VHH binders against Putative lipid kinase MamU (mamU). Designs and how they scored, part 11

Target 1, 297 residues: Putative lipid kinase MamU (mamU), of Paramagnetospirillum magneticum (q2w8p4)
Amino acid sequence: MRIAAIINERAGTVACLSPPVVAARLSAIWTSLGHQAHVTLAEGKDMGRAIRKACRDPAVHAVIIGGGDGSLSRSLKHVVGSGKSLGVLPLGTMNYVARQFGVPFDLDRAAVALADAVPTPTDLGRVNDRFFLIRACLGAFPEFIRSRDEARRKGGSFLDGALAGLTGLARGHRLIEAELIGPDVQARIATSFFMVSNNMCRDSDPFQLERERMDGATLGVYIGQGAGPFSLMDLGLQVAMGRWASNEALIRGSLPWLEIRTRQRKPLVSIDGEVEKMEAPFRFDILPGVLPMLVPK
Key: E = the ipSAE of ESMFold2; O = the ipSAE of OpenDDE; V2 = 0.75 times the mean of E and O plus 0.25 times the DockQ between their complexes.

## First folded at step 5 (VHH)

Design s12 (from b0 with S101G L102S D103G; framework vhh_podentamig1)
Fold by ESMFold2-Fast, scan of step 5:
Structure s12 (fold): chain B 297 residues (1-297), chain A 120 residues (1-120)
Amino acid sequence: as target 1 above (297 residues)
Amino acid sequence: EVQLVESGGGLVQPGRSLTLSCAASGFTFSFYAYGWYRQAPGKQRELVAAIWGGDTYYADSVKGRFTISRDNAKNSIYLQMNSLRPEDTALYYCAAGTYFGSGSYEFDYWGQGTQVTVSS
């Protein structure tokens, strides 16, 4: 197959190694396995241009994105409907998408695994005009990410970012007051934790919010009970004790769509790990099978 | 098809405890508000307890004695009734509906009721 790989040269793994060396290594691996591969190094707005160009190329069968979860999320608007399969190289900080699809974190092993991967129809979530592969969140979680990312941008380590995020969560607790509209749903709520997942999460390891399947044609909606900071602490304790699946502090449901009308006009929203302000109301939909994802065997 | 089914009613002596259960089906259980109403013969129906998320309501007549809870994994609502009095004798109904914030509830779905009789 003909592979177009677009690699964020500012991604941590790539930046630690010479970007041209990484590109040559990836190309050599894929060609040695019988594929025709073209590897492009890019950053910033050039990433979007390169991805769009690959998606419009009739000779390309697979587009592989090397970067963080945010780069993947932003690529979806170009890949959806292009007829191309999407692959992920885990070159970012958290690599939630690569983890969900079982892509090895080692660069060489990831490249080999993607070369023999089977294009698998995968559902996408959508909030307004934005796609997501994993989840979108409102409330305390976007504040955690914002604080973590700010600390890292100021030259902090990964651990400095994690500490800043936890500190921000404890100090900057925010309530979401919202009206929910959906199938068999018409409610008003106040909560500090609101998550919409692409498909339902497994109820196993609470620190590994993995999905059993990515083709279930449903959103998983998770809402924290209670409005105070102690409610978040109790939820965190229950999750740590392995009780999140049966936890009375967490409201959950499976829905094909949901509209959320927040009292705040432009709250912080996290989409696949990227935080931004978005204008309410928020319409969530599941899009069944629209993305052929390269899933390792 | 939305359905609420109550259980746990019966005859009980004053001062004792009883737990009512309500099993819900036919809708997205976790996103609804739930309440317990009661009606004694010849009296109007009254709301005794309600729950949505972390918000609970109790009528003054039962506050401190009754506790409403829910188990989202079991699609069930409970009413724990302690220190029962003869005036608690009534038909108890489970209800499901919408929470509008600030303690405001509107219930559209109702069970058939379960009888609680407190008598020596």
Scores: ipSAE 0.062, ipTM 0.476, lowest interface PAE 5.2, mean pLDDT 80

Design s13 (from b0 with S101D D103S S104G; framework vhh_podentamig1)
Fold by ESMFold2-Fast, scan of step 5:
Structure s13 (fold): chain B 297 residues (1-297), chain A 120 residues (1-120)
Amino acid sequence: as target 1 above (297 residues)
Amino acid sequence: EVQLVESGGGLVQPGRSLTLSCAASGFTFSFYAYGWYRQAPGKQRELVAAIWGGDTYYADSVKGRFTISRDNAKNSIYLQMNSLRPEDTALYYCAAGTYFDLSGYEFDYWGQGTQVTVSS
């Protein structure tokens, strides 16, 4: 097949090797397997331009993004509806998406696995005008991520980022007042967090990163019922102690769409790990089978 | 299609305990409120207990004696009835519905009922 690969040259894995060497290695692997590959090194806004170009090229069959989860998330608006298959190379820090789709973390193994992959129809979540592959969160989760990212921007380690996130969660915790509208749902609630997952999390556990399937045509909705930072911490302790199935403080649901109307006009929202302000109301939809993903067999 | 099936009813002596269970099928959405109603011969149907997530409600007649609980992994609702009295004799119904606000309950789905008779 014809592969267009766009690699973030500032990605940590690439920084340990010369970016041109990584590009040449990937190109050689795919060419040796009988594919035609064009590898582009880019950063920042140049990533978006390269991805758009690849998605508009009628000769391209597959677009492979090498970078962190943020780069992949930002690519979705270009890939959806393009007719191209999407693959991910795990070149970022967490690589949540690569983990979900079983992509090997070794670069050479990942390249081979993606070349041998059959495009698999995959559902996408959408919140307003933004797509997500894994999840979108309001409340405590965006605050955690913001504090973590701020600490890491200041040159902290991963553990320093995690500690800063927990500290920020405890310090800056606030309740979200919202109205919920969905199929057979109309409610008013005050909660510490909302998490909307692309399909249900494994074991219906919102702290699981893996989903059993990505073609179930449903959103997984998780809402903390307890109020305040201690309620969220208690929920976390219950999960850690294996009491998840008996936890009455967590509301779980499966539905094709949900509208959340927050009292705050522009709260923080986390989309596939990236934090931003987004204007309420928030309309969530599941989009069944719209993205052919390169899933290793 | 949402279905509720009650079980656990029967004949029991005064002062004893009984647990009713309600198996829900066709439900994947846990925003639903659940409740137990009862109707004694010649009386109006009354709400005995309700649950939404961790929040519970109990009628004054059963407060301290009855406990409502849910098991979301099993899609089941339970009513633990302690210190049963002859006046607790009734047909007990499981119900499910959507909330319209934080204090309100509206039940749209009902089970067929299970008979509880408290008699020596």
Scores: ipSAE 0.000, ipTM 0.272, lowest interface PAE 11.1, mean pLDDT 77

Design s15 (from b0 with S101D; framework vhh_podentamig1)
Fold by ESMFold2-Fast, scan of step 5:
Structure s15 (fold): chain B 297 residues (1-297), chain A 120 residues (1-120)
Amino acid sequence: as target 1 above (297 residues)
Amino acid sequence: EVQLVESGGGLVQPGRSLTLSCAASGFTFSFYAYGWYRQAPGKQRELVAAIWGGDTYYADSVKGRFTISRDNAKNSIYLQMNSLRPEDTALYYCAAGTYFDLDSYEFDYWGQGTQVTVSS
């Protein structure tokens, strides 16, 4: 197999271990296992260019992305339809995708596991022109992430970011007024948030974003109950007490597609943990089996 | 497309109980708000109970006596009516629709109604 690996040299693990040493280590591991591997170190704006180049290379069989979930999410527009398999090295903070697919967090073990992995057809979510592997959210969650990220950009610590996020959530008690249109649904509602998951999350812990399968050909739609700032705080408290799965704080459903028409023209949307403004309306679709993922045995 | 069919009405003596059922079909049940309205002869229709997800509303006249519930697996809404009074006599309607606030409901779909008569 010919592997093109693109590694975010600013990822914490890579920065700590010296990026050239990490690249040499990965290349040596894959070559010793009989693969032809080319490892590229990149940062920021150069990541997209390197990924696009690898996806267009007819000699490449697999593209492996080393970075956080955001880097993986941004790679999807290049990988989908390229004929390449996608692998993930868990070099970010949360590593939701690596966790979902059972990729070991130890770098050497991850590299070996990906080399032995079988390409497995995997569903993708899509919101308008953006793909997602894990989820897209509107409402309280994007506001929390934005406030946290703003505080951290201003030189705050992790705890400063968490406090800013909670403060932003408490102050930003805006209901999402929206019309929902689906296969057999048409409703107008006001809620604290929407979460649209790639396939249904496990009932035991939807916030961990764990799924039993990634080939179920369905979106998991979750709508938060709550009409005011105290309702959002109560929801947060219920979640913190582990009562999410056992209470009615969340309306959930399985749909192949959904359109959300928000009253706000350009609300904040979170896509695989990255916050941006997107123009309404929002069309969500499940794309069955379009991404061959390198899934360890 | 959307249908609501009420059942469980009838003649009952004061102080007794009745359970009304509403069977819904034709839409994604869990995303909608549901309500029970009643209308007595010569009076305006009034909302007696409503439910969206786990949130419930009750009119003051029935609070503590009536309980609204839902069964998502059966696409059904229930109204458990306890300690019935002659003034509860009315045609009871099941409704489904959307809402923006707990106290602000807009119902787009209505059942045909089921008669409840409370008399000795």
Scores: ipSAE 0.122, ipTM 0.520, lowest interface PAE 4.9, mean pLDDT 79

Design s16 (from b0 with T98V S101D L102S D103S S104G; framework vhh_podentamig1)
Fold by ESMFold2-Fast, scan of step 5:
Structure s16 (fold): chain B 297 residues (1-297), chain A 120 residues (1-120)
Amino acid sequence: as target 1 above (297 residues)
Amino acid sequence: EVQLVESGGGLVQPGRSLTLSCAASGFTFSFYAYGWYRQAPGKQRELVAAIWGGDTYYADSVKGRFTISRDNAKNSIYLQMNSLRPEDTALYYCAAGVYFDSSGYEFDYWGQGTQVTVSS
């Protein structure tokens, strides 16, 4: 098949290889396996241009994104409806998407696995005009990400960022007041934690990172109980200590769509780990089978 | 099609215990706050206990004697009433509705009620 790979040349948290060496290695691997591969190195807004170009090329069968979850999330608006299969190389910090689809974290093994992968129909979540592969969150979680990223920008390690985020959760109340509307649901909520997952998370996964299926045609909705900072901190400790699935402080629901009307007009929202302000109200939908993902055999 | 159906009421002697159950249907159970109200002859309807997720509220008149709980898997809520007094005699209603905050609970859906009589 014809592969277009777009690699974020600033990525590298998982690998300590130079971008040109990575590009040459990937091209050599895919060519040796009988594929026609074109590898593009890019950064910033040039990533979007390269991805759009690949998605519009009628000769391309698969688009592979090398970068963090944010780079992959940004690609979705171009890949959806393009007829192309999407693959991910785990070159970011967390690599939640690569982990979800069983992509090996070793670069060479990942490249081989993606070349031999079967395109698998995968559901997408949508919040307003934005797609997500993993989740969208309101409340304390976007603030945690912001605090973590700021600490890292000041030269802190990943651990320093995580500690800064947890400290921020303990100090701030970060309460979301909202009205929820969905099929057979109408409720008002006051919470520090609100998450919409693409399909339901596995109850055996202590970090709720993995789903049993990505074709279940449902959103998983998770709402924290007890709006106080200590209640949310206890939830954070449960997650850190591998006891997340048994935490009764979390309300869970399975819905095909949900509308949330926050009292704050432009709250912080995280989408696949990227934080931004979005204007309420928020409409969440599940889009069944719209994305063929390259899933290793 | 939202429905709340109470059960477990009856006649009981002072000092005994009774458990009320409320079965909820027609909506996403886990997103709602639930409460137990009662109305005694000659008195206004009062909120006895409420639950939203893991958080609970109790009226001073029942605190330490009554316990509210929920079972999300069974779409049910319960009111365990211990050390019952004649003053607890009332029609008990299950209610479901909006969030709890500093302003209190607001409930949009009500059951038909179950009678509890505490008498010797």
Scores: ipSAE 0.000, ipTM 0.195, lowest interface PAE 15.1, mean pLDDT 75

Design s19 (from b0 with F100W S101D L102S D103S S104G; framework vhh_podentamig1)
Fold by ESMFold2-Fast, scan of step 5:
Structure s19 (fold): chain B 297 residues (1-297), chain A 120 residues (1-120)
Amino acid sequence: as target 1 above (297 residues)
Amino acid sequence: EVQLVESGGGLVQPGRSLTLSCAASGFTFSFYAYGWYRQAPGKQRELVAAIWGGDTYYADSVKGRFTISRDNAKNSIYLQMNSLRPEDTALYYCAAGTYWDSSGYEFDYWGQGTQVTVSS
């Protein structure tokens, strides 16, 4: 097949190993396995242009993104509907997507595994006009990510990022007050943690970030309890009687869609680890099987 | 329809306490940020206290003396005013809003006001 690989040359692994050397190695591996491969090194806004070009090329069968979860997330708007298969090389810090799909973290092993992979229909989550592969979050978690990223961008260490994130949580411990509407649920909530996962997390634990499957055609919704004096006391009977289970820490549910109306017009939202402001109200949908992913055998 | 009705105002001596109440109706109480504004004769309205998602704000002039709170079961907001001074004399308004961002508060709905007079 014809592979177009777009590699973020600022990704830590790539920068450490020299971007041209990484590109040459990947090209050699895929060519030796009988594929026609073209590897493009890019950064920032150039990533989007290169991905869009690959997705519009009628000769391309597969697009492989090398970078962090953010680079992969930003590619989804170009890859969805393109007819191309999507693969991920784990060149970022956390690599949640690569881990979820069983892509080896070793670069050579990852390249071989992706070349031998058969495209597998995979669900996507969507919030308003944004796609997500892993999750979208409201509440304290986006504040943590934003503060951490700001500290690291200023040349801080991992420890500096973690401390900044914790400081951001302490300063901005806002409750998300919202109305939640789903197929058979309507509730008012007050929470510091709200997460929508692409499919249910294993054991319903959103902090593990592990999913049993990515083709279950469902969103996993996780809502924190005990967020302060105005916690989930306002939950309606519909939540308790509907598709929801709760314990003292979390309310969790499996839904094909939901709408959430926050009192804050433009809260911070984290989408696959990238933080941005989005205008309420929010519509979440599961899009079954819309993305053929290169999943290792 | 959004309706806010203040009560609890009156004439009090300096150094004493007074509690204002605001009854809210016609909307989902927990969705809204709430504030207390005051307007002294011949002055512009000023924000003295606000409550939003468990967080509170107080103007420097009242910090340490006034406490804002809410009772979700009664759909009510309260302003506990301690150590009252003659300069606290004003018409006090309850306000509610549906929008906020990191830059501050926005209130769109207002009550009719309740008079607080601190004098002998």
Scores: ipSAE 0.000, ipTM 0.129, lowest interface PAE 17.4, mean pLDDT 76

Design s31 (from b0 with L102T Y105W; framework vhh_podentamig1)
Fold by ESMFold2-Fast, scan of step 5:
Structure s31 (fold): chain B 297 residues (1-297), chain A 120 residues (1-120)
Amino acid sequence: as target 1 above (297 residues)
Amino acid sequence: EVQLVESGGGLVQPGRSLTLSCAASGFTFSFYAYGWYRQAPGKQRELVAAIWGGDTYYADSVKGRFTISRDNAKNSIYLQMNSLRPEDTALYYCAAGTYFSTDSWEFDYWGQGTQVTVSS
């Protein structure tokens, strides 16, 4: 197949190995396996242009994104409807998507696995005009990420980031007042967070919030109880200790769509780990089977 | 359609136990707060117990004796009543609705009620 790979040259793995070396290695692997591959190194806004160009090229069969979950998430608006298969190389910090689809973390093994992968129809979530592959969150989680990222930008360590995130939650987090409208849902609640997952997370996963499948045609809606920021810290600890399924403070449901009408007009929203302000109301939809993902055998 | 159906009421002697059940339908069950109210003859309806996720509320008159629980898989709410007293005699209602905060409960849907009589 003809592969267009777009690599975020600022990704940690790429920086460690030198971007030209990574590009040459990937190209050599894919061409040795009988594929025609073009590897593009890009950064920031140039990532979007390169991805759009690849998606518009009628000769391209697969687009492979090398970077973090944020780079992959930002590619979705170009890949959806393009007729191309999407693959991910785990070059970021968390690599939730690569982990979800069983992509090896070793670069050479990942490249081989993606080249031989079967395009598998995968559901996408949508909130307003934004697609998400993993989840979108309102409330405490976006506040945690914002505080953590700010501390890390100021030269803090990973632990400094985590501490800043928890401190940010404690300082100013207030309950989200919202109206929920959905199939057999009409409620008004005050809560610490909403998490809307692409498909349901595994309740029996003792250490990670992962999905068994990405083709179940449902949103997984998780609502944190509204006691306050310290209640969420306890919930986070329980999840980390593998008590996800037994935590009674977490409300969960499976829905094809949901509208969340927050009292605040433009709150922080996290979409696949990227924080932005988005104007209420928030319409969530599941889009069944719209994205052919390169899933290793 | 939203429906709440109570069961488990009856005549019971003082000091005994009784479990009330409430079956809910027409909801995404897990998104709602649930409560048990009671109304004795000639008295105002009072909130006895409520549950929203892991948070529970109990009226002072029943603390330590009554336990509210939920089973999301069965779309059911339960009220376990221990050490029953004659003053617990009332019509008991299951309710479902919104929850605004830990100190605020709002219910929009109500069952028909189930009679509990504590008498020798």
Scores: ipSAE 0.121, ipTM 0.536, lowest interface PAE 4.9, mean pLDDT 79

Design s32 (from b0 with A96R; framework vhh_podentamig1; at its last look DockQ between E and O 0.06; V2 from the best seeds 0.00; counts 0 for: pae E 4.2 > 2, grease 24.6 > 24.2, placed apart)
Fold by ESMFold2, look of step 6:
Structure s32 (fold): chain B 297 residues (1-297), chain A 120 residues (1-120)
Amino acid sequence: as target 1 above (297 residues)
Amino acid sequence: EVQLVESGGGLVQPGRSLTLSCAASGFTFSFYAYGWYRQAPGKQRELVAAIWGGDTYYADSVKGRFTISRDNAKNSIYLQMNSLRPEDTALYYCARGTYFSLDSYEFDYWGQGTQVTVSS
């Protein structure tokens, strides 16, 4: 098939091995397997432009992205509806998207696996005009996740990550007051934490961000009880002690769509790990099967 | 069509047990809080137990004897009432609520109630 690969040259694995070496190696592997491959090295804004160009090229069959989850997330709008299959190489630090789809972490094995992968229809989450492949979060929890993931990236254990998340709560946060509107939901709540995931997370492990399937045509909705940092600290302590599945402080549900109307106009949000301010209200929905992912056999 | 339908009431002897059930329909069950209220003749309605997610509340008069639980798969709320006393005689109501402030419940829908009578 004709592959366009766009590789973030600042990604950890790429920087360590020299970007031209990584590009040459990928090209050699895919060519040896009978594919026509064009590998582009890019960073920052150039990543988005290169991905858009590849998605608009009628000769391209598959777009393979080697970069961080956030750069991929912002580029999904170019892939959806393009007719291209999407593959992800685990060349960043966290590689949550590649892990979700079972892509091997070794560069050579990943390249081979993606070349022989079957395009698999995959659901996609959307909040307003933004797509997400993993989840979106509101309130103080983006800070918890950022702190935990940073500790994990630096080589810390799962427990170290949970404790780092707890200390992140000490940076200050505000109560999120919101109205939740869904097919059979009309509720007003006050909380420090909302998470909306693309499909339901595994029932024992919502903070690991693994989903049991990516074709269930549903959002996972997770709401923290209480509004203070002590409630979130208790949640983090239960996670640290391995009581993840029994945490009763987290309300869980499944919905095909949800609107969240926050009192604050532009609260802090996290979309697939990228933290930013976004204008309320937030309409979430699920787009079943719209993304043909290259999933290794 | 929000509905809350209580069942399981009846006449029982002191010291015995009953389980009340409340079947909920017409809304997304998991996103609400639930409570059991009771009202004895000539008295004001009192909150007996409440549940939101994993957070529970019990009135002092029933703590240790009553247990509230919920089953999201069956859209149902239960009140297990053990060691019943004549003072527990009342009409018991299931209620649905939302959470508008820390550590408080605001209830917006009520069932018709199920009678519990404890007498010898």
Scores: ipSAE 0.248, ipTM 0.620, lowest interface PAE 4.2, mean pLDDT 80
Fold by ESMFold2-Fast, scan of step 5:
Structure s32 (fold): chain B 297 residues (1-297), chain A 120 residues (1-120)
Amino acid sequence: as target 1 above (297 residues)
Amino acid sequence: EVQLVESGGGLVQPGRSLTLSCAASGFTFSFYAYGWYRQAPGKQRELVAAIWGGDTYYADSVKGRFTISRDNAKNSIYLQMNSLRPEDTALYYCARGTYFSLDSYEFDYWGQGTQVTVSS
């Protein structure tokens, strides 16, 4: 197999270990396993150019991205429809995608596992023009994620991030007025957040909203409302403690598509952990089996 | 084809309990608010209880005595009625809500109702 790997040289693991040494190590591992590998180190907008180039190369069979979940998410617009399979190296902060697909967090073990992986058809979520592998969120959750990620980027622990997020929920309590339109849904709601997941989340996971499968051809839709800012903190704490699956805590369901029409024209949206503003309305679709993922055996 | 079917009504003595059930079909159950309305002969229909996610509402006349709940896996809504009074005698309707906010509820479908009679 011909592998093109694009590695964010500013990722913490890579920057600490000398980027050329990491690139040489990865190339050596894949070559020793019978693959032809070209490793590109890049940063910022050069990441997008390198990924686009790899996806357009007829000789490339697999594209492997080393970076954060956001960098991986941004690669999807180039990988989808390219005929290439996608692999992820866990070089980011949260590594939700790597964790979801069982990629080892040790770099050498990850490289070996990806080389031995069989491309597996995987569903993608889409919100308007953006693909997502994990989830998209509206409302209090983008504020939670922003506060959490800022604390972690400043060297905080997982608990420091969680506390910062909960504090952000208390300060940034906002109700979203929205219309929901789906296959058998027409409703207007006022709520504190929406979470739209690629497939349904696993109820038994106490601290990570993992999926049992990524080929179920459904969006998982989660809606919550707190009566005040501190009740959102209580909900967040219950989610962190693994009690989010209760029938009384969250509105949850599965749909192949959903349109959310917010009163606010350009609210904050979180896509695979990255916060940005997007224009309403928000059309969510599940795209079954469109992405061949390199999933370790 | 939206359907709401109530059950669990009956004749009961004051001070006793009943549980009303509502079975929903023909739509995606999870994304709607639900309510229980009641109507006594010659009176207007009143909202007794409502549920939206983790939030609940109760009319002052039933607060502390009635509990609304939902089971999304079973597409069902329940009203647990404790310490029943003769004044609770009414036809009870399950309703689907299309809008829920702090001070506003809009309902678009009701079931046929189930009779509750509280009499010694």
Scores: ipSAE 0.294, ipTM 0.672, lowest interface PAE 3.4, mean pLDDT 80
Fold by OpenDDE, look of step 6:
Structure s32 (fold): chain B 297 residues (1-297), chain A 120 residues (1-120)
Amino acid sequence: as target 1 above (297 residues)
Amino acid sequence: EVQLVESGGGLVQPGRSLTLSCAASGFTFSFYAYGWYRQAPGKQRELVAAIWGGDTYYADSVKGRFTISRDNAKNSIYLQMNSLRPEDTALYYCARGTYFSLDSYEFDYWGQGTQVTVSS
C-alpha cells in the first residue's frame, strides 16, 4: 500500500531522536516491508495542510499520523469521508488512541505493526462540528487540563502539571448548569464533571481510558454528582487507580445522542485532551463505523 | 420552577435541639450544592453550613453543634441544630449552591426562611 505519514516534529519522542532520523527510519521500515511510503515532517498549521493533502491524494491508501491525541483529533475532519485509513504512531504523551488500538509504543514495532494492520471500521464521536476519538469533557476536567498544560509550557514536569491542575481545582469550583436533552431524557442539572466518550469506558489500567469496544454505536455519558473539592480529589485518585468508570459518584449512561444546553454561552471544553472554548448548545452524536482505523493484528 | 421551602423552625429553650428541613423542587436535586444561611435582627445574612456532595462547611460559630445533611431521595436538606444558644436566634434560609471556592460560596436560589428563636 501507499502510505502517507505525517510526523509532528514537536512530538516528544521525535524531538529526542531527531526528526529526520525518525523519518528516514520509518521510510526504511515500510519500504523494506514492500510498501511505498512518503514521510512528511511538519508542525503546527503545516500538519493540517500535510494531512489534508494526503487525504486528497487518490494514490494514498493510508494516512499515518505521528503525534499525540490532539494531533489525531485535529486530523479527523480531513480523514473522515476521504476513503483513507488512519494509522497512529504514538509519539505523544498519553497516546490514548494508540493504547486503545494496541499500537506499540516502540517506534520500530509500531511502524511494523501499522504496516500489517487491518483497516477496521471505528465509531467516531461528534460534538457540534468537532469529531473526537476518545472523549469530550465539560466542567472541572477542561480546567484541570488547562492548568496542567500551562504548567508544562513553563517547563514543568508531568507531575508539576498534574499538581498545578489539582491545585487549580481546589481553589475554586463552579458547577456547570445545564439542561440535558436526549432519548427519554430531560433534566436540569448542575455538575462539576461532564464526560462524553466514544463508546462506553471501562475500569482499566490507570490513564488508559479503555473503551469496552469501538464499534458499539453509542456514546458513554458520565456525569458527576455534586462533587466538592475533596470529592473531586477522590475521583482523581480513583481515575489514577483505573476505577473511575464504576465510581458511585458518577452517573453513567449509554446514549446515541445527547444535547447539553449550558447556561454559559461559551464554556471551556476538552476535546481529546485539548482545551478550547466552544459555543453552546452542545450536540453529541455517535457516528458508527465512519472511521477506518489501522488496527494492528 | 425552582423552589426551596424551609420548615422546622420554632421557639426553643437554650440547650435544646431543633432540626430544620428544606424541601427542594423544580430541578434535579442530587446535582446541586446546598447551604443554610441565617439572618438575625439587625445583622447581615451569614452562611451557617454548606454541603457540596459529601463535602461540608460550617461557620466557626456553629461548628460541632450543627450538622448539615441531605437526602436525595426526598429532595431535602437538613440542619440539625444542637446545643442551641440565644445567639442562634435568626431567620434561617435554605439555598441552592452553584459555586464554591476556598473562601467563598455562591448561591442562586433561596427559600422564604423559617424562624428559629432560642429564649429562656
Scores: ipSAE 0.461, ipTM 0.728, lowest interface PAE 1.3, mean pLDDT 89
ESMFold2 (binder alone), look of step 6: mean pLDDT 82; pTM 0.824

